# VH-VL binders against a2ajx4r71to235, part 10

Target 1, 165 residues: a2ajx4r71to235
Amino acid sequence: GRCNFEDRLCSMTEDQTLQPGWTRRSGIISNSPPFWDHNGNISAHFLALVSRVDSISSNLRSRIFLPTNDQQVCQITFYNFSSNQNGKLIAGLQTLCGDPIEHLWQKTEILQSRWERNVITVQSSQQFQVIFQAQMLATHGQEEVIAIDDISFSSGCLPADVCQT
Short names: E, the ipSAE of ESMFold2; O, the ipSAE of OpenDDE; V2, 0.75 times the mean of E and O plus 0.25 times the DockQ between their complexes.

## First folded at step 4 (VH-VL)

Design b1 (framework fv_tislelizumab; at its last look DockQ between E and O 0.10; V2 from the best seeds 0.00; counts 0 for: pae E 12.4 > 2, placed apart)
Fold by ESMFold2, look of step 4:
Structure b1 (fold): chain C 165 residues (1-165), chain A 116 residues (1-116), chain B 107 residues (1-107)
Amino acid sequence: as target 1 above (165 residues)
Amino acid sequence: QVQLQESGPGLVKPSETLSLTCTVSGGSISSYWVHWIRQPPGKGLEWIGVIYYSGYTYYNPSLKSRVTISKDTSKNQVSLKLSSVTAADTAVYYCARDSYYGMDVWGQGTTVTVSS
Amino acid sequence: DIVMTQSPDSLAVSLGERATINCKSSQSVRSYVAWYQQKPGQPPKLLINAASTRESGVPDRFSGSGYGTDFTLTISSLQAEDVAVYYCQQYYSYPYTFGQGTKLEIK
C-alpha cells in the first residue's frame, strides 16, 4: 500500500546511515523545505533525509516482490522534494540480497518549493526490492533536505515472503 | 532581483477593515512564501502570518480571528485584510519574502493609522 | 509561542569597540535564528541566518553564534553606520517571534 508516513516508515526499511538518517517531519516545526506535504498540508508528515555540514547517505528498501509479468504492470508511484542540487535521489532495484543496485530513475532537475509526482515502471525476471537511495554532499550552513511521500506499489507488484539466498 | 512594495490607505477608522496589497516585481510569488509583519510606532516587530505558494496560510494565533492573507498569482500580488481594527493596530506594515533562510527581501513598509 | 528575550534592551558602545547582543529562546530552536538590523525609517535587514551564517553583503565585523536556546550577535569593531535596533527572530516554529529589540548607540 500507500505510505503517507503518518506512521513511521510504512514497511520500508532503512539499511545503514550516517546520523541522522531518514526522519518523519512536517512543516509545523521546521523552516526547512519542504514546508508542507505534497497536498499542501503543513501538519501532515513526510519522510526526510536532512543534512547540514556532513555528507550522509541512506537507503530506503521496500519489501521483496515476485518477478514481474506481462499480465499486470508493476509501477512505483511516489512524490519527491529536494531543497537544492547538493543532493542525489535515485530509485533502483536489487534482485538478490547484497547485489548491486540497478538504477532506474534519478532526479534530473531542482524545483524549489515544489513536490513532484513520479511513476516508475519495473520489469524484473527475478525477485526484487525497490531501493530509494539518497546522498547529501557536505555543505556549509543551511539545512539541506531530500524528502519522499506517498510511496505506493501498483497491483502488478506482487509481494514475496523472503529475500532468496 | 525581487522587490516588494506595500500599498493601501494610510488612515482607517476603528471597527473597519484594513486592506493592504503587496506587489512583487522581478520574480514570481509562486516560488516563495510571503509574510506580513507589523511594527507599532516605537515598538518591536510582530509577525502576522504567511501565505505559501500553494495558497495555504498560517496566521499568528493572536490575530487569527481577524486576519486574512490571500494572493493573486496572475497579478503577482499578496493581500492582507485585518478586520475590526482598533488604535492598537496602528503600525507600519511590511511584506517580506521568505527564502527558507529567513526573510531576506522586505518591502519599504506602509504606515497605517487607526483613528476616528 | 516561543518567547525570544534579548539583552540588553539598549547599549552604548564606543566607536571601534565590540558590541554584544544576547538572545534567549524559551525552548530549543536549534539553529533556526535570524538576526535583523533596522535603521531609522528603513525596513529590517537580514544580517545572519541559521544562527551563524552571514548574509551576502553583510560586513565581516558582524558574527552570530549559538545553538539551542542561547544566541549572540557580535559586532567586532563598531562603526558609525551600525547605529540601529537589532532583532533576533526564531523561525523554528509558528508563530514566528522576534525579540523585543536592542537599541545600539555610539557612546
Scores: ipSAE 0.008, ipTM 0.500, lowest interface PAE 12.4, mean pLDDT 79
Fold by OpenDDE, look of step 4:
Structure b1 (fold): chain C 165 residues (1-165), chain A 116 residues (1-116), chain B 107 residues (1-107)
Amino acid sequence: as target 1 above (165 residues)
Amino acid sequence: QVQLQESGPGLVKPSETLSLTCTVSGGSISSYWVHWIRQPPGKGLEWIGVIYYSGYTYYNPSLKSRVTISKDTSKNQVSLKLSSVTAADTAVYYCARDSYYGMDVWGQGTTVTVSS
Amino acid sequence: DIVMTQSPDSLAVSLGERATINCKSSQSVRSYVAWYQQKPGQPPKLLINAASTRESGVPDRFSGSGYGTDFTLTISSLQAEDVAVYYCQQYYSYPYTFGQGTKLEIK
């Protein structure tokens, strides 16, 4: 499956909190970076967590996947953007039986305010969700952003809610 | 190791289009951001533009109207085209790989002279 | 555009002595500054990234410091092979911009 956020959050879900969370943005409607998606499209949408004053944190969850196998590798591809040096983005694995998130990938600091392509391989003996966890410290009035775009799951990532024949 | 090499005509007439190629060896251009930089004789460095993994490009606004950067993955090459050249475009032209922390691998550069 | 201004334009230092090159940005670029060394007839060589991180293979005598708008490249003990033009560069935002260069010579 692929999620380019042109249709809301696709199959992704955001954990509900009292703080502002992920927002669907585009270069057309944004008054802060990024001003285009990972492809340089100004009108295309992406998901962004924006901080202005307070520290914020928000989790974005994938659908549930079946345990992986060696015959069909599960890979996740996504793009991230950050304009916050005091932020962290984690791509993790969470099984249905455990609270801790196994960190598969993490990014800190700003990297030239660029869109970056990432590929993660997932291996799990249990059903799992992929969680994108963004955290940003207070910005003291400066708007800063962590953004995600074009999340794709390879065929080796088997949805748990899909019957396999 | 990854290497970059610029190539193209060393002489271009005014008003014509400068065309250069950056050939990458030891790695795939699909894995790299590639920049073009130029240096006029006895002068400093000027950033021309960059091409991303996806092929998206960003150009220096000072040259945007005249610059085109593209790539051919089948040939493992990145191209630079600069139209309507003048004497001011005489320079050594470099392509360089981006490491996210600077440009860590450079070609040897190719000299382009604009002269009638 | 972010303007990078180096100082001095030229510098002569005795062998074994400290060489200091400064770079100032017109606005904050945080730590997103690189330093390059360029010798005659050669392309620039990346020495320092992220303002203070030496590239692999770069001698320990080279160091970078700074954050925000003021940056410094230091050669603790100048060697003969260090004669070159040095450039700072910001990669915080497009367009990427370089300092005008500092010519370092032996006194």
Scores: ipSAE 0.000, ipTM 0.592, lowest interface PAE 11.8, mean pLDDT 89
ESMFold2 (binder alone), look of step 4: mean pLDDT 93; pTM 0.951

Design b2 (framework fv_tislelizumab; at its last fold request DockQ between E and O 0.03; V2 from the best seeds 0.00; counts 0 for: pae E 10.3 > 2, placed apart)
Fold by ESMFold2-Fast, scan of step 5:
Structure b2 (fold): chain C 165 residues (1-165), chain A 116 residues (1-116), chain B 107 residues (1-107)
Amino acid sequence: as target 1 above (165 residues)
Amino acid sequence: QVQLQESGPGLVKPSETLSLTCTVSGGSISSYWVHWIRQPPGKGLEWIGVIYYSGYTYYNPSLKSRVTISKDTSKNQVSLKLSSVTAADTAVYYCARDSYSGMDVWGQGTTVTVSS
Amino acid sequence: DIVMTQSPDSLAVSLGERATINCKSSQSVSSYVAWYQQKPGQPPKLLINKASTRESGVPDRFSGSGYGTDFTLTISSLQAEDVAVYYCQQYYSYPYTFGQGTKLEIK
């Protein structure tokens, strides 16, 4: 359900072929913004993709969900904090293993000072996963960041089995 | 209670570097971040830049090539340097602390006149 | 850069009457707008943060509202000490930007 990244990744999975990828951070151990979670707590954790001397890209994946029903709203709520000059965060859906990601939301090239709460309503006639895809070009000098926190799924987002067969 | 106090030269010559200091009392600059804001006579407020407790900085793009903000934690001071000044840099300069709730404590301001 | 535009530039209101100042951002800033009061010879004083949260010690006649691109500061019953210039400011993204200011005067 609701994932605030305080213990681990909360059943979210990182695409293992894209490394080094997402890292759990808190304000107390960060050298670049954000220096707090979306509640202003410097000790609380969030996930961050941090810039490197080489470009970096990584995906974070949800559990698989059943097709949506018009009578039960499936909404994804999450907080984002982006501080980068050549980066992109995409939130989207993937229906079958290996299918292209359908982009539902994105944030590019922004120096945020605060976390932003986002709500996305999902419509899918097929089983789907929610994907958070982050990309940043090579950077030198001050560290750049794409961060995400407090992902939650409404009651209309019904769990399904993994894409195996 | 936290207080901020700006200090520096009242008069600076064109083409020189303006150096201002913000001294913090009643609290530590390691617990929040500090902004510099200026206000030319009879005009509005212009944000100059910020320094976080980590030392990370952001500058207004219109001033970035001329501005440096630094901190000295042992002296509890934040400094602003603005190079190649002109008459357009004449203003009252403020420092302000930023906690999670925004810029809630401001210094009284220091007046800088750029003139030969 | 995000541009903050205030309206009106100046406002004259009678004592005890309601004063309303508007602030519009060129892009969404969520709820990250602060309102400041500045009296002659003094630094700006933070009144409202996060669009609607009143700062400690600020009289309850001051209120803020808005989200996204449209924000309002309201003084429900103007008092003589409220004569000042009021500024809105976004702190959603860098660089921080201020509105041009609204001068509030007694009618």
Scores: ipSAE 0.737, ipTM 0.874, lowest interface PAE 0.9, mean pLDDT 88
Fold by ESMFold2, fold request of step 26:
Structure b2 (fold): chain C 165 residues (1-165), chain A 116 residues (1-116), chain B 107 residues (1-107)
Amino acid sequence: as target 1 above (165 residues)
Amino acid sequence: QVQLQESGPGLVKPSETLSLTCTVSGGSISSYWVHWIRQPPGKGLEWIGVIYYSGYTYYNPSLKSRVTISKDTSKNQVSLKLSSVTAADTAVYYCARDSYSGMDVWGQGTTVTVSS
Amino acid sequence: DIVMTQSPDSLAVSLGERATINCKSSQSVSSYVAWYQQKPGQPPKLLINKASTRESGVPDRFSGSGYGTDFTLTISSLQAEDVAVYYCQQYYSYPYTFGQGTKLEIK
């Protein structure tokens, strides 16, 4: 269940294999907010996408889940942080490999220096992955950060090992 | 090789502002975080606050309304100001470098007495 | 604030014997605990970081252990120069907080 990013990306993977956009970061080594994870721990790691000069985008993918049912809800809980208004974070659903991502949630307003908890409910008649998409537009030399921590999937999110047809 | 040294007046009157300076040698304050810590006579240690190399500061909530930590990179110095002092602020004051896993270099400390 | 409580407040140990100092936090601090040694008239000296990692130049007889809320500093064979006050400190969250100190003496 829960990824606090203290070791690695846990079971989440990046789409781009050549140069990853997401990095493990902590408040102790940060030049800019956030200076702590969502628990107020300055030494704990979170997953961050950082940009200063160029526009950047990156996707983070979950493992594959089986279709949902109406007896046990599949909920995703996560915390997000954004340093200013130049970034966009979307949580989405992809039901077939290569299909367009269906938006489930997006951040439309940035509250600086504050972690926010989010819960989204997934319903899908097909196997799926959860995708976090982040985009940041270029800014003037200041580090800009989108961060995610403590991604968890409720018991209604049943793992599968392969992406189906 | 990095060394820190506190300096400032040893005696401060009640209700006035305590002002101390931490001078760093053998390194640059732009490269790490500097903390202030104090120790009242015969007592334990109390964390006052920190200044990040970016200039961002964080203070102990118990002192937040009275504390300012600042830096002067041209002089390689970090300053502590504590306003409206009382006898309870009598202590040895230390500055320390943060090694990102503990405070690994401390100044020698400077004693400040608050007395009329 | 996270309260760090040390035990005992004072400890007398025979030369060459094992000294054990305990530190308990009021909530989990994971492994983010440091231990300091302070001799009279001197600033604190960092001994152990991250609960168990010995700082460079610290003798092998010093070791730390623990996770969560319960932490231990052990001196495996006490030497005369180890007489000092020892402090634990959490750096899990602000404000940084210290234990009240443990005075270690030769018995």
Scores: ipSAE 0.007, ipTM 0.557, lowest interface PAE 10.3, mean pLDDT 81
Fold by OpenDDE, fold request of step 26:
Structure b2 (fold): chain C 165 residues (1-165), chain A 116 residues (1-116), chain B 107 residues (1-107)
Amino acid sequence: as target 1 above (165 residues)
Amino acid sequence: QVQLQESGPGLVKPSETLSLTCTVSGGSISSYWVHWIRQPPGKGLEWIGVIYYSGYTYYNPSLKSRVTISKDTSKNQVSLKLSSVTAADTAVYYCARDSYSGMDVWGQGTTVTVSS
Amino acid sequence: DIVMTQSPDSLAVSLGERATINCKSSQSVSSYVAWYQQKPGQPPKLLINKASTRESGVPDRFSGSGYGTDFTLTISSLQAEDVAVYYCQQYYSYPYTFGQGTKLEIK
């Protein structure tokens, strides 16, 4: 499946908190970079976590996937953007057995000011979710953003429930 | 496992500059924020400042004019400099790592006494 | 700066009994509160992060709760090794600030 955030969060789910988390933005409505999606489209949408005076973090979860197989590789592709330098973005795997999030990918030097393409290979003997965790410490007098766009799951990533589409 | 260890002179004269080093082993300093915290004898904890992955720093406003935190990735070390010290700067100084969920690994601390 | 105020300053609790330490922030810090345990001659040890999440290796008798301005550290059944000074800390905004500490002793 593919999620470019043109239809809300697609099949993705944000962990609920008492504070605003990921927000759907576009270049048209954004007050800070990025002012276009990963394709350079001003009107297209992407998902952004915005930090101002307060520290902020949020998790974005995929649908549940079946255990991976050896015949077809499960790959996750996504684009990320950041205008901050005090946070991190993690792409992780969490099984449904109560395990902690396994970090598969991480950006610690988050200030890139450009969209970057990332590809992650996932291998799991258990059902799992892919989790995107963004963390930003408080900024001071400036809005900073971690953004994600165009998340794709290869055919090797088998959904556990097709009704979640 | 990741370990942090503070080092530097235990005695500093008033008006001089306190210089400490935090050596990280078992992991890269580029993977964590590194904080400096101090604790005067018999007192509570005071946050000094932090250095980010990128090397960006933020300091406690109460100490900002006197504090410099830097890092040397080649040595896997973070440095603290505190200028114009007085007796009020006598404390145990700690460095600690942070991954946005609290400072989970601390050094054992190094005692710094400011005295003539 | 955000002021963290703990209560009480000192606490004596019998072995096996519940110990409760409170922490109030001068303004909302959401859930960005950590609790530390410090024993004599040792650095602080992180017990709880994000108000209610126990660190790995921390006994389940330790628990944290709260959101906004009121936070609580609870030890459900006090053990001898729990004698220490406990600190709350906010990492909602800079500068990070700590409570003044609570000295916990065996009654």
Scores: ipSAE 0.017, ipTM 0.641, lowest interface PAE 7.8, mean pLDDT 91
ESMFold2, look of step 4: ipSAE 0.006; ipTM 0.510
ESMFold2 (binder alone), look of step 4: mean pLDDT 93; pTM 0.950
OpenDDE, look of step 4: ipSAE 0.006; ipTM 0.598
ESMFold2, fold request of step 26: ipSAE 0.007, 0.007; ipTM 0.527, 0.528
ESMFold2 (binder alone), fold request of step 26: mean pLDDT 93, 93, 93; pTM 0.951, 0.951, 0.951
OpenDDE, fold request of step 26: ipSAE 0.000, 0.007; ipTM 0.587, 0.606

Design b3 (framework fv_tislelizumab; at its last look DockQ between E and O 0.19; V2 from the best seeds 0.00; counts 0 for: pae E 9.5 > 2, off the site)
Fold by ESMFold2, look of step 4:
Structure b3 (fold): chain C 165 residues (1-165), chain A 116 residues (1-116), chain B 107 residues (1-107)
Amino acid sequence: as target 1 above (165 residues)
Amino acid sequence: QVQLQESGPGLVKPSETLSLTCTVSGGSISSYWVHWIRQPPGKGLEWIGVIYYSGYTYYNPSLKSRVTISKDTSKNQVSLKLSSVTAADTAVYYCARDSWSGMDVWGQGTTVTVSS
Amino acid sequence: DIVMTQSPDSLAVSLGERATINCKSSQSVSSYVAWYQQKPGQPPKLLINAASTRESGVPDRFSGSGYGTDFTLTISSLQAEDVAVYYCQQYYSYPYTFGQGTKLEIK
């Protein structure tokens, strides 16, 4: 499936946190970059993790997918934005429900104030979820943002409803 | 291959400022976060702070306002200053690289003793 | 501050046997946990990041698991060179904090 976040979180869910986590935001609402989505649309929505005073970490989790096969590639496409180079954004895979998260992708350098497109190829012999993990350091006074938009899963990413041990 | 090396005086008098330098070789500090960590004799590890490749810093609140971490990109160096030291600041001081997923490269450490 | 509590404080295990070290955080840290090995006179060495991802060059006998508040480092077949102090560390939020350490010895 595809998510442009014009709805709330689409099928993505957020892991439990002690603070407000990912929120739906648009350029019109924003007091800081980004002032538009990856298409340059100021009224379109994207998903944002915002740091103001304290450090923050949060996960965003996909639906469960079946094991991949060799005939069709499972690819995840998404756009990311960071207002600051001081955060971490990682895309990971969790192969069984409740198992440890394995890295699929991480950002090596973040260009400030720019949306960037990313493509991740997944191969897994087990059922899995895709997890976006974000961490930002505390920033006094100035709002810092990591944003994600337009998450899509190719046809090789086959939906599942259950975790199988 | 990235290597980190701490340097500075091994002995510092109480109430003075401890000043250490971390020299990075085989890579650029513009590509990494650099942390400072210390270990008192026979004790565990204490995180002091971090400087990001953007120059932003964050410090352990326990050190209040005594710590400053800065960088000199032309020398590929990161420095640590800790003011008003006491015997409690006696430790091995490490610098370490963070490339996103933990501190994967550590210096050998430098021992600092605070005594009269 | 997030407190990382390791158990046991020390552990003696026979060569070739399994060693298990536990680490519990005072609040959820998701998967943002690293494990370090430290031998006397040496800096810490990163073994595991993201709770379960083995660093390059780390022997296959080392594995990590856990999510949220409870984390485990396992050495599946203890070797003589594995005698060290092991630390867990959270990097979920600042300040980064370490467990108190677990001393691993040969029985």
Scores: ipSAE 0.008, ipTM 0.559, lowest interface PAE 9.5, mean pLDDT 79
Fold by OpenDDE, look of step 4:
Structure b3 (fold): chain C 165 residues (1-165), chain A 116 residues (1-116), chain B 107 residues (1-107)
Amino acid sequence: as target 1 above (165 residues)
Amino acid sequence: QVQLQESGPGLVKPSETLSLTCTVSGGSISSYWVHWIRQPPGKGLEWIGVIYYSGYTYYNPSLKSRVTISKDTSKNQVSLKLSSVTAADTAVYYCARDSWSGMDVWGQGTTVTVSS
Amino acid sequence: DIVMTQSPDSLAVSLGERATINCKSSQSVSSYVAWYQQKPGQPPKLLINAASTRESGVPDRFSGSGYGTDFTLTISSLQAEDVAVYYCQQYYSYPYTFGQGTKLEIK
């Protein structure tokens, strides 16, 4: 499956227990970076978390996937954008039943004001969700942005609502 | 798994500079925010400062004028320097990783005593 | 700076009984609160993050709750190994600040 955010959040969901923050944006309607999606399209949509004065944290969750196997690798591809180096974006794996989130990916080098492509491999012996966690600490007079775009799951990522063959 | 270990002189004279090193193993310091925290004998915890992926630092305002945090990626080490020390700086010093929320991996700590 | 104030400073609870530690912030910190357990001669150990999320390996008897300015760490059934000093911490804004600590002992 692929989510380019042209149709709302696609199959992704935002946690309501945290501060609501993710907003579907485009270069046309945004007053802050980025002013285009990962392809450079100003009219295309992406998801952005914006902080100006308050600390903010928000999770974006995928659909539930079946346990992975060695024959079909589950890979996740996504693009991220950051306006500065103060925020955190983590891709994690969470098994069902509210278990702690296992970190799969964390940005090691932030290229400011650039879209970056990332590829993650997921291995899990249990059903799981992929969770994108964004956090930005409160600042004074400084706007921060974390954006995500074009999240794709390979065929090795099997939805839990699909029967195994 | 990621491990942190503090090292440095256990004794520092007043007015001198305290210098500590945090060595990270099992992972790259470039992947984590690293904090320094200290704890005076029999007292609570005090946050000293943090260094980001990029090397950006933020210090506790109470110590800002005396504190320097840096890192050497080639050695996978984070350093803490505290100048003009006094007896009030006697404490166990910890370095800790910030993975997302909270500090989830701590060093064992190193005791620093300021004494003549 | 945001001040974190714990209560009580010390607590004695019988084995198997509930232990409750409170933490108040001087201003709202949303859910950006962590709880640590520290035993003698050891560094602090992260128990709870985001006010209510248990770290991996933390027993179910530990739970955190709260939002804004009032937070609570609860041990539903105190065990002998739970004797320690507990700290709350905010990571809403710099500088990070800790509560003064609560010493938990067996009655």
Scores: ipSAE 0.013, ipTM 0.635, lowest interface PAE 8.2, mean pLDDT 89
ESMFold2 (binder alone), look of step 4: mean pLDDT 93; pTM 0.949

